# Designs tried in a protein design chat: VH-VL binders against Uncharacterized protein mtre-1 (mtre-1). Part 3

Target 1, 142 residues: Uncharacterized protein mtre-1 (mtre-1), of Caenorhabditis elegans (q09347)
Amino acid sequence: YHQYRELKCSTPTNSIRGGPDRAECHLVLKAEELETGRPVPTGLGCWQEDHDGEEREYCDIVCPKSHTVFISYIDQGHRACFNFITYQVEKRNDEHVLWRSGKCLNSTVNYRIGCKFDDPFETQFKSDNEIFAHLRARARRV
Below, E stands for the ipSAE of ESMFold2; O stands for the ipSAE of ESMFold2 at other seeds; V2 stands for 0.75 times the mean of E and O plus 0.25 times the DockQ between their complexes.

## First folded at step 1 (VH-VL)

Design g09 (framework fv_guselkumab)
Fold by ESMFold2-Fast, scan of step 1:
Structure g09 (fold): chain C 142 residues (1-142), chain A 127 residues (1-127), chain B 111 residues (1-111)
Amino acid sequence: as target 1 above (142 residues)
Amino acid sequence: EVQLVQSGAEVKKPGESLKISCKGSGYSFTSYWIGWVRQMPGKGLEWMGIIYPADSDTRYSPSFQGQVTISADKSISTAYLQWSSLKASDTAMYYCARGDITVYQLPSGYYYGMDVWGQGTLVTVSS
Amino acid sequence: QSVLTQPPSVSGAPGQRVTISCTGSSSNIGAGYDVHWYQQLPGTAPKLLIYGNSNRPSGVPDRFSGSKSGTSASLAITGLQSEDEADYYCQSYDSSLSDVVFGGGTKLTVL
């Protein structure tokens, strides 16, 4: 399973979970559709939650059963968004989500998101996430 | 104190070159976009373009592409707007402004909300 | 020529509510692009009043609110005060022009 799906955020359309003041994420089914400048409505819901005193926006990502979401690419990642600090994707309570925080919430960015078959020995990703979570906590206290 | 300070008023003749400046202070200059907006006397706002100072990524309004050059020198936290040959129709107030919201996937794809504005530079071009 | 249409002027008395419309099309507001609003007091630079359709920057009173529906956006000002007398501009992006677009501006007069 190597299909990539692009997500364009901060261009609101129809969403039952999104608040009136918040950016929404929309799945782009084809890269070519992004060139037209028109977002494709996906029915994708987004919502806000507190995480360790930081406000995060979560958006649903659809993955097949026994697959885990992953992010392979982000446009403008170094301008307002930093991997594991202000954005990332994760599998949470059998839901697949993209989360964003801080100034990344005000940036329209392209996320290239995929789903991969679950690997029982995929420990590197978890270890990396834990390391960056610790770095984020230190940065937040500075 | 976050601020953008622009260079002083200019009076020029048609055909002359000009470079005006916009200096940022009180924030990380390389972390934000700097946009340029024209306002002709008694008229509304017109989008000219925008630059990201950290890498000089520049995006022009199609209406201004080839008519002006936008640049930045991050070592002195200054952005520039430049004309190689001024026309009388270039007479206007020019504003620089700091932007945080971008659309990166589109050609010239900007709908930036500009949160901090310079005081403006009046450019008068007459013979 | 502006791609986003605003009324040239609106007026109201102190304490009243006024609304300023920003009418677009399917290639800009109707395509889902965010709308930002600016206030320009006479002789001054514009000031960001509303960003991302409905968000207020720090320091902007809650008397100012933004909304978006279909191909149009609206700026509402409640409890109108004399200091609100200014020009107001909406801003969005137009995909058919591949350009950032401003409305033509609305002069608010406080009677």
Scores: ipSAE 0.000, ipTM 0.503, lowest interface PAE 15.9, mean pLDDT 73

Design g10 (framework fv_guselkumab; at its last look DockQ between E and O 0.05; V2 from the best seeds 0.00; counts 0 for: pae E 13.6 > 2, placed apart)
Fold by ESMFold2 at other seeds, look of step 2:
Structure g10 (fold): chain C 142 residues (1-142), chain A 122 residues (1-122), chain B 111 residues (1-111)
Amino acid sequence: as target 1 above (142 residues)
Amino acid sequence: EVQLVQSGAEVKKPGESLKISCKGSGYSFTSHWIGWVRQMPGKGLEWMGIIYPGDSDTRYSPSFQGQVTISADKSISTAYLQWSSLKASDTAMYYCARLEYSGSYFGTFDYWGQGTLVTVSS
Amino acid sequence: QSVLTQPPSVSGAPGQRVTISCTGSSSNIGAYYDVHWYQQLPGTAPKLLIYGNSNRPSGVPDRFSGSKSGTSASLAITGLQSEDEADYYCQSYDSSLSGYVFGGGTKLTVL
């Protein structure tokens, strides 16, 4: 079983890279790679943490209990977002999050993400409203 | 084609300053991170830090933060590693290496300099 | 002191197969961080040997192969030749250290 995600991050002026303003991200939920998908409201499921003196913004990509998560494509047209340096997918318990740091925080970038599961995704969330409620709870804790 | 050429071996005394270089050619120097790796005599590889010469964004390993300075001069396609005051324990081979970020090569050090041997007497 | 653990040495006769292990944890090799391998011939700089767990750069013979399972990775060398005598390093990323990590290195001796 598989699911797909896009994480779309843009600055207020849609600047390609590194400006004074932080990018805001929204997740797009996809059951099939080629579908248009279902957008999550901007700002839900993202929060900030300090990691060893470096600011990071984490976004829940809604791949719970996934055994494999991968980024298949990054659409940025610049150099501010680099895997293992200024972004990465990280597993926290049964959750997967994507974090960004440095110049990537202030850059327009889109990620295409795949998730593989042992069980159908519907066994974990029965509706998009359950997904949004989960994400809303995270966003308000920051 | 892609080439990283480092400055020559150095013999120094404790307390002296030193700046060694790594000149890149055959690729867009400002569009790749350059890393520095230490190899102490008879020991393994240790990542020290990286720099993006395009905007001088610099990241250090926690073990080397505050111990060295990494910099670059993009006008001459050159990265630097420098010490303000050398210690005998700085005796090691120092490599520069290009960090690749495209495709399945992402997160690799795909091209390496020849190394600069730094010997700090006593 | 490496986060990734490799045996200090391995050996084999010409023509034989050897494997070199690279043991990590859930913060690195686990589910989603790739493992890369480097060969360092005596007196030379390291050279990329395997990338993305199992991919071979141009010019690296088919007898070198890599794999990953769980929190561990393995480099296999078949048809061992005397010129394969070198040090071998695995490398990955560690989220708890926020940095690149190398294994401690494995010295391969061809008997």
Scores: ipSAE 0.007, ipTM 0.550, lowest interface PAE 11.8, mean pLDDT 84
Fold by ESMFold2, look of step 2:
Structure g10 (fold): chain C 142 residues (1-142), chain A 122 residues (1-122), chain B 111 residues (1-111)
Amino acid sequence: as target 1 above (142 residues)
Amino acid sequence: EVQLVQSGAEVKKPGESLKISCKGSGYSFTSHWIGWVRQMPGKGLEWMGIIYPGDSDTRYSPSFQGQVTISADKSISTAYLQWSSLKASDTAMYYCARLEYSGSYFGTFDYWGQGTLVTVSS
Amino acid sequence: QSVLTQPPSVSGAPGQRVTISCTGSSSNIGAYYDVHWYQQLPGTAPKLLIYGNSNRPSGVPDRFSGSKSGTSASLAITGLQSEDEADYYCQSYDSSLSGYVFGGGTKLTVL
């Protein structure tokens, strides 16, 4: 079983490579790779942590209990996110998060993400409202 | 056409200093990380560290922290690996390689230099 | 010894299929980091062979293929040719080391 996500992070200008403005991200939920998808409100499900003295912003990509998560494509106007080892997906318990750091935090970038499951995704969330409630609970922990 | 051209082979004595080079061309040198990889005789590849020449941000493998210095001169599109005091155990082939983070090439060393053989013997 | 474990050697006759394994752990391959493969012909620098687990750079024939499952990855070579005789390395990222890791290498011999 597959699900797809797009994590869209943008600064106000889109033209600044690692500029002064922090990018804001929103997740797009996709059941099929090529659909337009359903946007999650900006910032919902994202938070910041210090990792060994480096600030990281983590975003829940809503692939719970997924056995395989991969980034299939990265679309960025400037190469701030590949030049600094500044993002990756990691697993926390049954949840998957994408983190960004360094100049990538201030850069416009879109991630195309695939998730594979042993069971249909609908067995975990019956509606987008359940997904949003899950993400609101995560955002409040920050 | 991306190219990484390394300096020539070196024969040194223990205790001597050495600085080897890696010159990049065919791409924006200041917008890609450059890594150094050691290959001891008859052995595999070992990542040593990386540098972002645009601002000299440098990261080392824990195994090599404090053992070598990685640097770059962006005005001549050149990265360096240097030792202040060579040991016989530093005898190895040293490669520079470009680290790619865009698209489906994420986290790859997509272009490699030809290698610099460093021999340290008494 | 390497963080990623590969068999030290594999062999096959021309035309056969061989596979080379790359076994990691939960801090690298199992943490969702991609696996890349490099071919090193005798006396030459490594060359990118497979990236992002299964993608081929331009010019790499489709008889080379890669896959990843759980904490391990595999490189498959079908239609084996004498020119395939080389050392093969897998590579990934390891979160506990905060760095790049290579397998120990596999020498492929074409019989």
Scores: ipSAE 0.007, ipTM 0.560, lowest interface PAE 12.6, mean pLDDT 84
Fold by ESMFold2-Fast, scan of step 1:
Structure g10 (fold): chain C 142 residues (1-142), chain A 122 residues (1-122), chain B 111 residues (1-111)
Amino acid sequence: as target 1 above (142 residues)
Amino acid sequence: EVQLVQSGAEVKKPGESLKISCKGSGYSFTSHWIGWVRQMPGKGLEWMGIIYPGDSDTRYSPSFQGQVTISADKSISTAYLQWSSLKASDTAMYYCARLEYSGSYFGTFDYWGQGTLVTVSS
Amino acid sequence: QSVLTQPPSVSGAPGQRVTISCTGSSSNIGAYYDVHWYQQLPGTAPKLLIYGNSNRPSGVPDRFSGSKSGTSASLAITGLQSEDEADYYCQSYDSSLSGYVFGGGTKLTVL
């Protein structure tokens, strides 16, 4: 486990707020892991694309296409990131991605991204590397 | 049944140290952030900071950074709020509360402790 | 000063409707951060009343409803009852402060 990279998982709870109780894992995406050319635990890395005349950086999120992805928390080192305006997660060509734009591209921000798993999945792996490798393989298959 | 139970009221003098506690039960303590909120007498709620007990990751409000220390002991499902040197202006009710992220991008404080009254006077 | 602005007090008679406003800015409510509402009865801890702009926890009467538009949110209470006398707080997240923010609170008096 890298000190700044962590997969945080919860067991199913009795929560009645928002959907059925399921096991969830939160992949922590640190600011340095969003940098182009660096290895990221979230898949193939990051790349730039134009979106309606504005440059966006897209980063792969390693999460099966049938699973739900959401941003559970954001830690902002520079206060230029606004939900749905300069960053969010979305599904592109059956793959999950995080995108960011504008001033948020220059911000040191940590994203906590949730990916919902089946209950027995979390206990099968001994390290983050094994979990990420498994998620990468599954994301590419689905 | 989710519960957060806080330590009892404290009466202190300026310059003294203090550590108050918040014990969680009825849920996975290491899987939820715990926040601390101050309410000065007759005033509103102020967020102080949060901690994730699973890894002790801590975030502070800018107003409270360096003023207090938040910590947790996951072996006994307890979070702490600590002052190294109390001031009269620290007189307030202090609440702990659990953050829940189900169905939202940013958490809500869904369960609250009963509060710990801290009185600092000479 | 509070980052989220609420009127300090509102009042109504039993059976009436009251609305409590929560005014933010582009760095919080205007940035699509959810608004949550808490009820604090005299001498007690706050209790979650509305989460995610408009959702009610189990046990909260449907007389309480929340809404959000632009940089503001509102809590509506219909069929006002004496037990509704309390302080009400809105809460969101502010990107300029990188943290959670509460409104200044509104004291509801049922006359």
Scores: ipSAE 0.000, ipTM 0.528, lowest interface PAE 14.3, mean pLDDT 75
ESMFold2 (binder alone), look of step 2: mean pLDDT 93; pTM 0.951
ESMFold2, look of step 5: ipSAE 0.006; ipTM 0.551
ESMFold2 (binder alone), look of step 5: mean pLDDT 92; pTM 0.946
ESMFold2 at other seeds, look of step 5: ipSAE 0.007; ipTM 0.665

Design g11 (framework fv_guselkumab)
Fold by ESMFold2-Fast, scan of step 1:
Structure g11 (fold): chain C 142 residues (1-142), chain A 124 residues (1-124), chain B 111 residues (1-111)
Amino acid sequence: as target 1 above (142 residues)
Amino acid sequence: EVQLVQSGAEVKKPGESLKISCKGSGYTFTSYWIGWVRQMPGKGLEWMGIIYPGDSDTRYSPSFQGQVTISADKSISTAYLQWSSLKASDTAMYYCAKQYDYGSGTYYTPLDYWGQGTLVTVSS
Amino acid sequence: QSVLTQPPSVSGAPGQRVTISCTGSRSNIGAGYDVHWYQQLPGTAPKLLIYGNSNRPSGVPDRFSGSKSGTSASLAITGLQSEDEADYYCQSYDTSLSGWVFGGGTKLTVL
């Protein structure tokens, strides 16, 4: 997780209010809901930072069971963050590990991480390297 | 240097009230959670609760919910643990400890700097 | 009883390797929450020894290492020294309790 958190829009856990409750919400998602192909709601942390007198809003999708973090910068004045579209479920050590995909819609810039809208169990990324490259490219716009 | 300094030992009778303190220095007090941990004589560590001093968001262990009150005064960088009515079973060492934010993977963080402890003895 | 189970004691001779287990469940370690380890020397406050399953704070010797698998975690101490004699505690988060949990503690005796 530490390498992904070196993106420009990263912030320490203590900078995101509601800490423990937000992370916990991700781990109570039911496997049955994923099996039915329904969109799965999730928790999201958003916060604001002052960058040289300019307010910026950052949003972060945190998955404690994943090495992948998707971070989005939202222009000042926009408070909508991510919309989760689909999830990939992987079985490890008799547990399901939830890989998440989403997109951020901003009136100025559309951000997207690869996903299938009609298949909740698949993402278009085949490795953490592809996801990391996508996140770094996005972070350079901030 | 980061330090947490706790108030001195207390000897109390059952039914008495008590408020012990934990004063932080050497860091931004309002930016890190502070946890309270009990250690009964000869026993292990028990998490009691945590507080974020920046907005007084407080979380309690189910075992301690309603038994104690955790609070903080950010103007003097001090956290508190309080009992309205002590019991003999409250006899223990009480530690405060600061959140260690390793920046990034989880909201459930360890405790890096610990106070020296406050020994509370409750006897008739 | 503690939600995270540790052996009450472990012992070894100088130079040996010892391992301390921390057994949880699907509501804590198995749910993906990180495991942290603390060392408590006799008469002192605990000290953070390992955080985030396997990371060492500055000043902690590389003889100490942590790992996590499934619903369990372990602390390994290699090249055991007399100064390692202490109580060791694991810590994680439990979703059923909505709070942090500690293991029961393991007393390490250096023979």
Scores: ipSAE 0.000, ipTM 0.512, lowest interface PAE 16.2, mean pLDDT 66

Design l01 (framework fv_livmoniplimab)
Fold by ESMFold2-Fast, scan of step 1:
Structure l01 (fold): chain C 142 residues (1-142), chain A 122 residues (1-122), chain B 107 residues (1-107)
Amino acid sequence: as target 1 above (142 residues)
Amino acid sequence: QVQLVQPGAEVRKPGASVKVSCKASGYTFTSYYIDWVRQAPGQGLEWMGRINPSGGSTKYAQKFQGRVTMTADTSTSTVYVELSSLRSEDTAVYYCARDYYDSSGYEAFDIWGQGTLVTVSS
Amino acid sequence: DIQMTQSPSSLSASVGDRVTITCQASQSISSYLAWYQQKPGQAPKILIYAASSLQSGVPSRFSGSGSGTSFTLTISSLEPEDAATYYCQQSYSTPLTFGQGTKVEIK
């Protein structure tokens, strides 16, 4: 089965800018292969749906809608997950989600996820593509 | 051309350490993991572990845990495997290989170094 | 660890023969399997990935099939340059593991 422990991201408190420390949370998704070779979700905040002919699992991330979510680190037993190909975070219907697909679904992976105040990013970067490139670069450095 | 270049041979005494290099060229060094595979004389292939040259994260086979260290030097596009406490049973050809993933997540070693023969003898 | 078992361990065949090598995984690995060719004194060379996808530049006489626990590599018409040891390899989980190898000799 898929087994996961969703932790709420700690949010900056008592500061107009969200404080000096950025919030971090851990999301551990576990996969246990059944006789058929397909992991089964625990039903604890994740769900599967089709995306352009590929099955994806989406998992809710608890982070304020006004904040930026990014992946600072992934810890995986084998290279099952490829950034932007088999996993990433995104904002859907004003909610933050992490999705994963392919071999990444059959692997135990620890995602270290950052949640931080948006405003510095919005004023610093000219476009969403620049923001995404910056977040992608940070994710790759871990 | 995409290449992984290794030295031909290394000789060590039992109890010593050996550090084998693998120099990459012809592609973006930090875009691919590098795996290490060894082969004892007349035997099959044995996976030792892998390194992500971007950031230096590693994963080792349990059999080598505590004796193996993999490192990467991005300034020279070179990956290293260091094996300590050498025994005669460690005599093998040590290969580095580029770990390629397709868009569906299927992986294979598409480029291999020519191998370094490490001989451990008294 | 996932154990990979190949059969036969060795075979002798004539040029033009159809050769089939099998590989069995101790648990389901879906299609996360590659096949490699190794000639004496050389590094292995990738032939097939994702169980059935032919690597660019590899002759079309090579093909792979199977999923789950049972896989085959087929050489439709053996050529002299195909004398080598062939290995299957699973990439489903770490540690990555190889079969023991199948030696193909020409009569």
Scores: ipSAE 0.000, ipTM 0.519, lowest interface PAE 17.1, mean pLDDT 75

Design l02 (framework fv_livmoniplimab)
Fold by ESMFold2-Fast, scan of step 1:
Structure l02 (fold): chain C 142 residues (1-142), chain A 122 residues (1-122), chain B 107 residues (1-107)
Amino acid sequence: as target 1 above (142 residues)
Amino acid sequence: QVQLVQPGAEVRKPGASVKVSCKASGYTFTDYYIDWVRQAPGQGLEWMGRINPSGGSTKYAQKFQGRVTMTADTSTSTVYVELSSLRSEDTAVYYCARGLEWLDYYYGMDVWGQGTLVTVSS
Amino acid sequence: DIQMTQSPSSLSASVGDRVTITCQASQDISNYLAWYQQKPGQAPKILIYDASNLETGVPSRFSGSGSGTSFTLTISSLEPEDAATYYCQQYDNLPYTFGQGTKVEIK
């Protein structure tokens, strides 16, 4: 029912004077996936778009359109990423995407992305509630 | 470059008060908490409290409640800690440090001032 | 208040050795723990946050592990510049509290 993927997004590896700085995100494979010999995507298409005056890097999520995507946790090398401020997942043109902005682009980050088939008794609303409940519980501990 | 700058030393007599400054530069002053941590000579670190420069809200360790006051001046990007009724046991290096916190999620203290040695002696 | 206890209080080791420092919390603090390095005459420097996340610019020989009440800081291969006192700090609840420190000396 649940299928978890990990995406590792790098800091920009190259910058060209007058060109955009870009980061890359790659799918992290489990050991069994590496040994199966089945074709598995190892990279994501990423691109930049303006969002309310701020540049965002959008990357395609490896998850079917009929599924719900959510972030179950984030592991970051620098504390530059803040949920809903400098990163999150969303649907754009009926495709699942991860977006990153600001200082989060200057960090190597590992996202655990949940990809969930919506069964007849579950909704995106429940997935969002679980994520928000987890974040609120964490915030209240400080 | 992100920096917190403190004076080197202060000397006071027992019973007096001391006000230590911490001037921030290289970042948006109101986006981060400032924590105050002291260290008596040869001893470990002791958290005293923190201030949110955006709005001036403070939290103090119970041990210092009633003797400590933290304030922030946003026009000069400076935070202060004032400790009253000084005793010889208050002799310590007083550090200010930047606390990263967003929506009550704390990540530790990533930038520290060089410290101010406060000596309480006759 | 949450009490943090470190062990050992001090240790001596040779360059290239693996060094492990432990930190115990008096109650469950989840992963809300940071490790700091302090060299004589200097302010502390953060090494690890959220128990296991390496701060940017910190050498990869440093690593942190643990959750709940038991935590460790490991230096995989000790370098001369690692001679310092190391402190753990909990930030699960106010007041934030530090361990007493572990002094690491080079033989």
Scores: ipSAE 0.000, ipTM 0.503, lowest interface PAE 16.9, mean pLDDT 76

